# Designs tried in a protein design chat: VH-VL binders against Protein PARTING DANCERS homolog (PTD). Part 1

Scores and structures below are computed, not measured.

Target 1, 248 residues: Protein PARTING DANCERS homolog (PTD), of Oryza sativa subsp. japonica (Rice) (q6l5b5)
Amino acid sequence: MERSTHSTGWTCLPPPPPEPAAPGRGVCAMSTSWRDKQQPSLINFIAAFLAANSYRLNFLSISPDFIFNNGELSVAFIFETNWDCQNEGAVFSRVNMLKRQLKHLYVVVAVPTKEQNESFNRSYHKYGMKLGFPTFVPVTDPEMGFEKIVKIAHALGVCKQQDIISRLKNEREQAVQCTDSFLRVLTSIPGIDNHDANALAQAIGSIEAIAKASKKFILENTDLSTDKAETIVRFFRDPQYYLSPKIN
Structure headers, positions and changes below count from the first letter of each chain, unless a header shows other numbers; Kabat numbers aren't used for antibody chains.
ipSAE, averaged over its two directions, is called F for ESMFold2-Fast, E for ESMFold2 and O for OpenDDE. V2 adds 0.75 times the mean of E and O to 0.25 times the DockQ between the complexes of E and O.
Where letters were taken out, [cut] stands.
Atom coordinates printed by the task and the answers are left out, and those that the model quotes come from them; centres of patches stay.

## First folded at step 1 (VH-VL)

Design A1 (framework fv_amivantamab_arm2)
Fold by ESMFold2-Fast, scan of step 1:
Structure A1 (fold): chain C 248 residues (1-248), chain A 120 residues (1-120), chain B 107 residues (1-107)
Amino acid sequence: as target 1 above (248 residues)
Amino acid sequence: QVQLVQSGAEVKKPGASVKVSCETSGYTFTSYGISWVRQAPGHGLEWMGWISAYNGNTNYAQKLQGRVTMTTDTSTSTAYMELRSLRSDDTAVYYCARDLEYSSGFFDYWGQGTLVTVSS
Amino acid sequence: DIQMTQSPSSVSASVGDRVTITCRASQGISSWLAWFQHKPGKAPKLLIYAASSLQSGVPSRFSGSGSGTDFTLTISSLQPEDFATYYCQQANSFPITFGQGTRLEIK
């Protein structure tokens, strides 16, 4: 897939809980260098989850973090288990290097905190939007992230592929549509640009919350000017501003 | 360091059962799977099946399904392979080999082999 | 089941020779292939895994290449201890399957 399912801090419909992948008889290769950077509890979870889903686990020196193989089909994953706010461009550099060599590549990113989610959204906007090709999948914790990895791999490699991929495409399109709609509403306000809209998305997260936000709250939580903050408040709270034609 | 030590040679009559042991040392037993591979005289290598030392999950070659049972004993770090209803064409050297956790892909350490002869 | 076919079935060579053994899978296995050395009275020894990765402790004269269905094991300068039977093995799917072996004999 070309686009990430996560572009901003704005929350769309909550995803349903991860479904366990249907059992398959594929092979999963895990990067030894990736393994050595992880906590043993996560590796144990991964090994148990793969066994429960009839995947064989091999530890190999590979460039992506995981490769799933079930014959001639191969799907690769980059798995960031704890987003690094101090090196926001690192994962996108890896994606750029690997995307030319790998037919199917997904990037799964765990962003458990608000700070990490904001950092990822900033980095995605700056670097990730220009990549287009690989799909980025944000998750709230590493265990859920790995469940998502197995679900994607199973969907691509086995007989329920059509149903699962359709669901994943619907999730991606819904997330993109929600984010795009949020940005369209905010940028329709005179004087508000895409940067302003993204700042509001990250700081406040929803149109309902923005509509209820005070001028003081917007100024304290964003770098928007006093005039822009006032324009936003008026847009949502002043019926005459909202309904009246304004030429400027 | 890592060692897999198998039980000694067996001579069995057709219809009997044989149980080969594979005692491991030098690594965390429950972190790796064990595969069993045999070689009949004048023939190539034949994979028999795989067992997880973590949870006892098994996968057997279809040809042997119903005749083979693989087990582990975590307290002694030992894997076992039992083959029932022995036939003359089961005469072979039987090997255990360490595989990665839940993965039967690459066999990095092997036992010395156990010769099982099936004859009347 | 994935069928593994090795060529040649036997090869005669002298110390110092470059030896090449090939292996063909009946279906695509990506890089999920290993090479083993087997000597009479001894257990098989892993030489190469993941088609081209040299196992720790194995001499650098051994190398593997290939992907998909066609694979090659190369010994760049044959040594006396290298006379053995060599097997390829696919790790792509259960059941694990081996080639029929290539016997490397002194000329």
Scores: ipSAE 0.005, ipTM 0.399, lowest interface PAE 15.6, mean pLDDT 78

Design A10 (framework fv_amivantamab_arm2)
Fold by ESMFold2-Fast, scan of step 1:
Structure A10 (fold): chain C 248 residues (1-248), chain A 117 residues (1-117), chain B 107 residues (1-107)
Amino acid sequence: as target 1 above (248 residues)
Amino acid sequence: QVQLVQSGAEVKKPGASVKVSCETSGYTFTSYGISWVRQAPGHGLEWMGWISAYSGDTNYAQKLQGRVTMTTDTSTSTAYMELRSLRSDDTAVYYCARDYLEGFDYWGQGTLVTVSS
Amino acid sequence: DIQMTQSPSSVSASVGDRVTITCRASQGISSWLAWFQHKPGKAPKLLIYAASSLQSGVPSRFSGSGSGTDFTLTISSLQPEDFATYYCQQYDSFPITFGQGTRLEIK
C-alpha cells in the first residue's frame, strides 16, 4: 500500500509580494458529458455560484467532471451528484485512472439518504482507504457539494500561486507565517480562530495535507482541543457539515 | 468466480483492422477498469492502454495513439480493443486484464493475432 | 515513461533453492509495483501487489519487498511449478510499464 510520507517541519507560504492578484479570478471547465446527465436546476445553480465567485464557466470535453484553473494551478474534481448503491465500486475505478494522470484531484460525493451514506462508507472502506488516493468529500446534497468544490479550488489555487511567486523571487527570508488567504480559509471553519489556523499551518503547512489529516494527527501535532480537531476533520470529510448558506 | 473470456485467434493482412473482445463475468463490470497488454513472439509484456468500464474514459500508450480504440458495453459486460492499420510487428498475443487498486488481478486467456501477407 | 529494469535476465536454480529477482524503477513509484508469473501458453498470473502484498491463492513461499525505486521478489523454497518467466510492473502512473522479464530455468 502507498502511504503518504509524514513530513516534519512543514511551513506556511512566505508573505506575498506587494499587490498580489485578486483571489477568486479564474476559469472553471465543466465536462459536457457530466453536464448533460444533470438536472437543469443544478446547472443553473452552478453557473450562478461561479459567477458570484468570479469564475468564468466553460463547457469542454474533459475526463474529470470539473477542472479549475486559478492562473498558476489546475485542480480537478470528480463530482457524483447521487451515489449509486448498485455500483458501489464504479466511482473508485474512475478515480484510479484519473489520479494517475492528475496531481490535484478531489472527489465529491453526494449521499442524500442514510442508505446511500452507508453504501458509500462500505465502498470507501473497501476501495478508498488506501493512502495515496485523492481526498473524498461526502456531502448531503449537490448544491452544498459544489460550494465545497469552489472553496477547495479557491484555497488551493491561491496558496499554490503564492508559493510559486515566493520561489521565483529567490528570497532567503525564513518567515514561517501563513498567508492571509490560507488563514481566511481555515478561520472560515466554525470555531477555528487565527491562533488555531497558524498552529495548523506550522504543523502541517498545506490545505491538501490538512484535508487528509486524521483527528489523532492534528491532536498529536498541535495544541488544538479535541472539539476543534473534530470540526476540522468534519469540514473535509463529513456529509452533514455545511460550509456556507445556499444562494437564494 | 471471476472470468475474462476473449475472442478467438485472427489472421490479418497488413493494413487491415482487428477487434478483440473480452467478455467478463463474476464481478460488477463497472467497478473495475480493463487494461490491454500484448506480447510479440520473443518479446516481453507491452501495455497498450486502459479503459474505465464506469465512464468510458481511456488512456492509450503513446506509440499506439491514433491506431487503437478501446470501448465497453456495460449491458453485456464486454470490453473491446480495436487496432487499425496493422503491421507485421503487431503480430502478438493480446490480453485483457482487470485493472483494480491491487493491479491486474485477472487476465483473459489471450488472443493470437497474426499479421502476414 | 518510467523504465523498469529487472536483474538478472535469467537464473538457473534447483528445487528447494531460495531465488531472488530484483526490479529497479527509473523514478520513485512508492509501493505501486506488482509481480507476475508467466508460463508459455498461459496468461500472466498476479503474485504480489503493492510491492509486498500476497495475492489470494498464491503460495506463501513467494514474498515481495522494497519501496521507491528498488524492489525484490523472493521464492523461499523453489518448487517444480515455479519455473517460469517473472515480470515486475509499475502502476503508479500511465503509461503502465513492465520490466523485461527474468527467466527462471532448471539447473
Scores: ipSAE 0.006, ipTM 0.446, lowest interface PAE 12.7, mean pLDDT 79

Design A11 (framework fv_amivantamab_arm2)
Fold by ESMFold2-Fast, scan of step 1:
Structure A11 (fold): chain C 248 residues (1-248), chain A 122 residues (1-122), chain B 107 residues (1-107)
Amino acid sequence: as target 1 above (248 residues)
Amino acid sequence: QVQLVQSGAEVKKPGASVKVSCETSGYTFTDYGISWVRQAPGHGLEWMGWISAYNGNTNYAQKLQGRVTMTTDTSTSTAYMELRSLRSDDTAVYYCARSGDLFTYEDYMDVWGQGTLVTVSS
Amino acid sequence: DIQMTQSPSSVSASVGDRVTITCRASQGISSWLAWFQHKPGKAPKLLIYAASSLQSGVPSRFSGSGSGTDFTLTISSLQPEDFATYYCQQANSFPITFGQGTRLEIK
């Protein structure tokens, strides 16, 4: 499977297990300097959430804010818990330095207000849309942001593990699961059904390409309606749309 | 160069407690966890629990019924395992093992102590 | 608790033989599986981690494979120093559990 180096790209996500899985077991490192800047209630939430998901939590002096390791993959996170409108470029400078040292890096940004979201969008357009920059994930609040971090870390680990297994024994099985994940992501978009998702898969072929596609490109390469094409474009690149608290 | 050296053999009466030490060298103690594993004569390996040398977090096998306590002393790079209310079926060789660091899975035990024989007899 | 079952419980083999030991988990454990070699009077030695990754310093005749619930350890050409008891260990969740062991003995 293709791993995106673009900020709007996504890698394959495994489907949920058919039966309740044993909690994914791995290690989470939290930066001590990041910890010391956060409210105790958030740190307590993070510790409880990690314990519930069978992750060991260590406090270390590390350059990113979090590093997750599950044996097969290490993934790093920068986590901005409250976007700073006065220092719009600061996080992107940090990203530019860290992306050279870390193969897998995600940036999760909490933009709880409209003003913060608009500020983030301006900064992202100016600094974040560079070849080789990591995926940026806007969220409504820090707790949701951390839940997203754990979901990303777990999904990447499972996808990587299944890719390894596929190369040894079951290549087709891995491809099928990543395809199912592709369909799950697309059908999570309000108003997009399985037929629409399959049309996008056939015409465009990847989540990264769909996320970067213009409304015109979708309309010219699929039979989707203007409204559905617009919804897809907004889902992948409009943080206001993505930040709806009722979206899966 | 990485070494785990355990304390010597012990003979205890039923109901007593034993405390086994595991002195480490050749690596940064706080970067790794320590797992404790035992083997009773004629039986297989049995995991007892794990402790983080960084923050002291522990996880114990429930079958030990709250009888085990694991601790570390960073100043001496030493881990300890205390087992209380000893029974004859606690007779075993007890091992400490270095388990994963921050960037590895914590339960892959790559370096082991030499083992400590604990005999529980009347 | 995840139960680990090894097969066979013992195997007799000659130097140069290909030996396969299997391990089955009672639940899916992905690739969270390690293999250990244990000789009397000595500490266990890690051979394979993450189901298929060879530990540094371990001879290439040892290999691991499998995922989910079924795993195998293979010794492609048995050497005299390989006669030992072998254990699988799941690292998926606490408590950590071992298989009952497979004793590899000289024929």
Scores: ipSAE 0.006, ipTM 0.404, lowest interface PAE 12.2, mean pLDDT 79

Design A2 (framework fv_amivantamab_arm2)
Fold by ESMFold2-Fast, scan of step 1:
Structure A2 (fold): chain C 248 residues (1-248), chain A 119 residues (1-119), chain B 107 residues (1-107)
Amino acid sequence: as target 1 above (248 residues)
Amino acid sequence: QVQLVQSGAEVKKPGASVKVSCETSGYTFTDYGISWVRQAPGHGLEWMGWISAYNGNTNYAQKLQGRVTMTTDTSTSTAYMELRSLRSDDTAVYYCARDEGYYDSFDYWGQGTLVTVSS
Amino acid sequence: DIQMTQSPSSVSASVGDRVTITCRASQGISSWLAWFQHKPGKAPKLLIYAASSLQSGVPSRFSGSGSGTDFTLTISSLQPEDFATYYCQQANSFPITFGQGTRLEIK
């Protein structure tokens, strides 16, 4: 049963990647203590689902219920497979402990009955709505809950890579715009063409540095003529150069 | 505590098969995977493959696909590695190692089994 | 496949020396790297996992560092029992791959 999820907290939020099979996706560690509390049919479902999605499953004594490693990213999960109306605070105490140690933590809670859902909602409003608490994902059954866990782990790995690509693209676009602006300023100087502007960009690299450069420095580090070097120096250092001096 | 005990040395002719056993104790067998690693004389360590003791899922090094089979027997907490169509360059010490999974840290190893393939 | 390259291939050292062995991955492996000590006639022994985590029972003179593609194993004060071959191993993806080994021998 599909349900609305709480805030995910990643930059690649819309759209999450589709769920194609990916050979060698990564490793899933399952808590042995969590495993031993579950029905064997659920564990068999989980093992089969992970194998179908090319995750290697290992059983470990770990504090969260699951840890997924998708290359550069580790994502942890607490998975309550059947909400306990008689012990409403237990999961939130566990979350408070683990959130300090884990960068990426999600809490998936199965609430198959109306009574369980109402109990969970009361506990969540009382204990779970705090700054710094992880995302809680209510689901209606454990099998769908585990499918959601795998989708979240996969999406985080893909979104992390896409965010890096997006940042690199934006940095490149910013650099190109700065270069174009630089060239436009320099070619606005009378007698300076695109070849001259590019030579100055390569030798000096900034408008402020060019404004402070001596004629000798320009001549030694570029192939510009003496006349062009003089024009550049005067443009930045003599405010009357382009306005024509007032006749006394 | 935790120990992995391997079967004894084997001498085989080219074209034969060898099956090495790895009997484990001191931990819950199904909680860990088993990786197989070999070392030919004068060479480094070479990973051969991995098996889950829980569900029997395997992953083999591509160069050994079709020649290697890894199995487990949960009732005896024993892992097996069978290598077929042996060549002289399969002469090596073969190790089983407990693969704890998340970190792929091979934390406990068998003592090694020397397999010699000679004409 | 991820190729693991160690340097140097061999190093001669004296007891009490500080020894550093390096390992380079052909692509980024984050911190998914382990270091092993291997002595003739014995099984390999795990020293470091997750690039910098010391395995239980391993002397504190061993330490690991690095992330991404470049990793180092350091022995701060070499002891007689430390003469062995050392291997790095990437844990990022299948197939698991090892470096070619660094032989640490008496000077």
Scores: ipSAE 0.007, ipTM 0.464, lowest interface PAE 10.2, mean pLDDT 80

Design A3 (framework fv_amivantamab_arm2; at its last look DockQ between E and O 0.01; V2 from the best seeds 0.00; counts 0 for: pae E 13.9 > 2, off the site)
Fold by ESMFold2, look of step 2:
Structure A3 (fold): chain C 248 residues (1-248), chain A 122 residues (1-122), chain B 107 residues (1-107)
Amino acid sequence: as target 1 above (248 residues)
Amino acid sequence: QVQLVQSGAEVKKPGASVKVSCETSGYTFTSYGISWVRQAPGHGLEWMGWISAYNGNTNYAQKLQGRVTMTTDTSTSTAYMELRSLRSDDTAVYYCARVDYDFLSGEYFDYWGQGTLVTVSS
Amino acid sequence: DIQMTQSPSSVSASVGDRVTITCRASQGISSWLAWFQHKPGKAPKLLIYAASSLQSGVPSRFSGSGSGTDFTLTISSLQPEDFATYYCQQANSFPITFGQGTRLEIK
């Protein structure tokens, strides 16, 4: 239970969306209904924490409290910052409703007092164990709760992204073992013909080296257009762009 | 106190393989990851890959993909790194390091083994 | 891959001096940066995690700052045991990458 930032308590308004920046981990959507019920200091902490962790924050009218989007993978969160010992079933009723709609759902509950912790434990045994599906994560305070939310979202996104990237990189490595496979992989990139593929192979070499080449290097060493060079860079490096194609 | 103790120095010929062990103590082995980092003479630190002691999941540096295998043995709290098809530029000190999973802190290496010198020579 | 560029590559300084070492990432890494001290024949030692958090047992003369792409390690008053090579390391994405190192030498 440590304070993560010292500057977030100065404003009563949620921070503006972060400016577009270098590629990061993904996008976090926060429910506007949830946001408007929270202390401004918590919202400022969350915005600063997301920015510091390379997440773009959007405020949207969504049914869970948060959705983290890392390409095709979305993870939803219910974040109960004010556990109500007198109406403990309300959280579980909401979870039961939302789990029918959401494939990946976590429930984070702040229980800073002993009474709240005991109330949550009783309610969890009464309602939550029978749900079986969504993981419930009790925490001691809302700031630590949100740090855990981001950790869960990152771990799930990194695992899925790594599995996808590793599979695709392995397939590209296998394609370098055959001349026909080499050209087939490169010409599968939208707008790239055999001439372009040969220019890339001659100037840069293996598919792995092409995947790592900068846009500037491609433009300087081949006759590819700016659009083609950008498409090459995005095809190999942007998991969201690449997740549509299938490679055998 | 957290401790990582690595196996001893090795001398290998090009084309051979090497397997380095990293025996851990002083913490719950399955709660952390193990990363392998090497340092060639006159060079900086180079990350080789990571393995979760919890479930055995791995992530390898792409330049070593296909040549490296990382494993763990939870009954002995020991991590292993095997590097195959050795080349002269694989001569380095190889370190194991404990990986903290705390998302606030990122994936970083809080405790390191003493290092294992692997020399690859004709 | 995220390139980590340290500056300077070496520093000559005296006991009691204030030293700053910078680390620049080729793209944004938030606050997911660590600093290590490495002496010949010894294992690297973690000094700073999360860009600015002091590791347990590290003297308070060490401090870290920065976020995004630009980071700084500061030693406020050098001690004889501080002469070593210092590395930054990003944890934003795989592959994990290190700066090339900054060697801090007695002048």
Scores: ipSAE 0.006, ipTM 0.385, lowest interface PAE 13.9, mean pLDDT 77
Fold by ESMFold2-Fast, scan of step 1:
Structure A3 (fold): chain C 248 residues (1-248), chain A 122 residues (1-122), chain B 107 residues (1-107)
Amino acid sequence: as target 1 above (248 residues)
Amino acid sequence: QVQLVQSGAEVKKPGASVKVSCETSGYTFTSYGISWVRQAPGHGLEWMGWISAYNGNTNYAQKLQGRVTMTTDTSTSTAYMELRSLRSDDTAVYYCARVDYDFLSGEYFDYWGQGTLVTVSS
Amino acid sequence: DIQMTQSPSSVSASVGDRVTITCRASQGISSWLAWFQHKPGKAPKLLIYAASSLQSGVPSRFSGSGSGTDFTLTISSLQPEDFATYYCQQANSFPITFGQGTRLEIK
């Protein structure tokens, strides 16, 4: 993105663009093979929870267990509803395969017992380093696990919106800071006050232009006195005279 | 089911340190963060900082930076907040609260501890 | 820091009344505002998040509205257990800041 700017210009940043209207939360795709392995009561809970949170549910043949699309990004989930201490490597094998295809992947694992949690932690330590420590989220039960999946998917969307708003606010604050810097430079000239600096900003608009301006130009385009106009001209031609410590 | 239970009231002298505990139950400790919020007598709620129970990462309020330390013990599902160099204006009720999705902007503080009164007097 | 200002500082009402409490942010915070109920000797309780979303288990008589800088909490038909202090909280930027509180007292 090209941007043309001057280092001492009064105008620093453009106004931020208006924020577009937000759509509904998004779409959730559930793996049909994952669905068929689960208890019907869990599937009913998931469908009701998604509807309550304004997600549309689609059943598709997909490799992860869930994919959420909220218009700005897609995030995928592996959802292990009951950790299998006898087959610890299975989840990590799936992660290794899917991480090459998916930019955003979370693994949610239900570990309802102390033994299962300890087994999972040992496996994560063993395989995690090889896989670059993917994001794993242990939970106590499948319903809580799915609530966590939806909250993660939603939070990613909210974080992107907050990041955009924060960026826009920072741009506005920087534009104000640039204006303050302009006024600070001009009021550093002996005998020039905030009123004078604002008059120069409105009439001439940039420090470079003011530095090049003649006494006659300043007088014709502002209400500044002859003495103040001369002080400004002299300052930019001989700033050492006006800003030298103890000589001023 | 979800509960956060804090340690009991403390009376400390200026310059001392206090360490408040927050023992959790009814959920997977490492799936959530913990924030600490205090309320001085006659004042409103003041956020102190946050810790991830998942990886131990912390974020502290700027004015408490250097005096506060937050830690967790996964084996006991307990969070701790230590405040050093106590002043009389640190007299307050201190709360721990569960934060969803392990960052401060993660929507809301959904479960709170009962509060711990810390009195700083000479 | 974002300053949160609540009004009124206190309100007296009777059971069955409709009560409104307002909260103003010193700068725009979109919809990133929560409401809490606080009773003496108890921990704060989350009522509303994201300006208008009712927390699970909270009675439907509580509702929130607003966006940007101006927000309102409404209790449609006041019950005896609703007498408490109410706080708004912004989630737009760090540090997290709260309003000064609105004390709801029996008439």
Scores: ipSAE 0.000, ipTM 0.361, lowest interface PAE 18.2, mean pLDDT 77
Fold by OpenDDE, look of step 2:
Structure A3 (fold): chain C 248 residues (1-248), chain A 122 residues (1-122), chain B 107 residues (1-107)
Amino acid sequence: as target 1 above (248 residues)
Amino acid sequence: QVQLVQSGAEVKKPGASVKVSCETSGYTFTSYGISWVRQAPGHGLEWMGWISAYNGNTNYAQKLQGRVTMTTDTSTSTAYMELRSLRSDDTAVYYCARVDYDFLSGEYFDYWGQGTLVTVSS
Amino acid sequence: DIQMTQSPSSVSASVGDRVTITCRASQGISSWLAWFQHKPGKAPKLLIYAASSLQSGVPSRFSGSGSGTDFTLTISSLQPEDFATYYCQQANSFPITFGQGTRLEIK
């Protein structure tokens, strides 16, 4: 009884050809000067994060720390990864310079400690910053900050593209897509769900407008709770936002 | 469709002020800026400055610093340009233009108003 | 300030002709250059941005090329409606500056 050992030759099917790289979401330009001031671990994190989100990373000599290009929109970011309580004016000097030259500017500041947050609050008022001009986004750590940067840039880019298409085609459908892009940004805010985001989109219409909206206005024009309205205001304008959970 | 419609022609005396309006439609006003450009008779285009409808920030040509003020009204999607202490050499057609921005393209004026003639004469 | 110099100041051409206008910047402006068409009594019209990108709605007979300091606008086959003054504009930095203009006239 010759046991014919059927050697089931597991023909290792060649790994499927790499799926065509999803059309790149865009390009991220990083300031060389900013890069050189950061820990290598953060740069590696950023590079990996961008790759995972279909962004190409370029190193350039630019005045902002980051510029994201998503089709027809460029969004600039100042990214302060280590708030210096002894040199509070440095960030605001840059803001004052760049806000006059850039249409879309955001300032992300890592303020992990209470002391740093207090310092930021004092300096914000001291230097006469107008709330929402530009939008300041305090965060607990640089990684969180960068994640927010990417989300903001992506949402705005997609929205602008859709807005352009909508304007050209005068199609309501395109406007809805733009709204959906903004909803993604809003739902990234802790405690804000799709319903809340939709309510805001309907009542206010744009992230820029939301950033300028008062708590009172939000409460009067949406069904959001007081807590949620406050969270939104904090996200855009309140330096105490660093106490918020990380965006998952 | 994107449209920029400017106010009518103005005749002013030297030393007076003029305020030109630019009503916009067909796009989200606060997502763009407005630039002002003028053309004197027999001369080329001269940039005067721009204002962001997003944050209200302005940048004026140095030559006009102190005499020009640009503003926006988001409720009416209208931009305004005021020029003070008018001189004869301020006689020109004044244009508003929508400003977009891309770091690959820079600032660019993609749509323009029809122009407003401002005549300064004694 | 960045100075923009166009050449020629004026050009006479016939319908169907190929027309070329050049613009030179006093310093490097990468690809941050736009071209405008301007007719008397009308609003200026954007033709090209980013040195070579055709604005939506602009006929394909218009094209832009160049980088750094030297740029070119080309009309491949001149049409009757193309007679106008053309301006280059640098978008690299403030203050924004224009070329002196090129008047395209019918021969």
Scores: ipSAE 0.000, ipTM 0.490, lowest interface PAE 12.0, mean pLDDT 84
ESMFold2 (binder alone), look of step 2: mean pLDDT 91; pTM 0.919

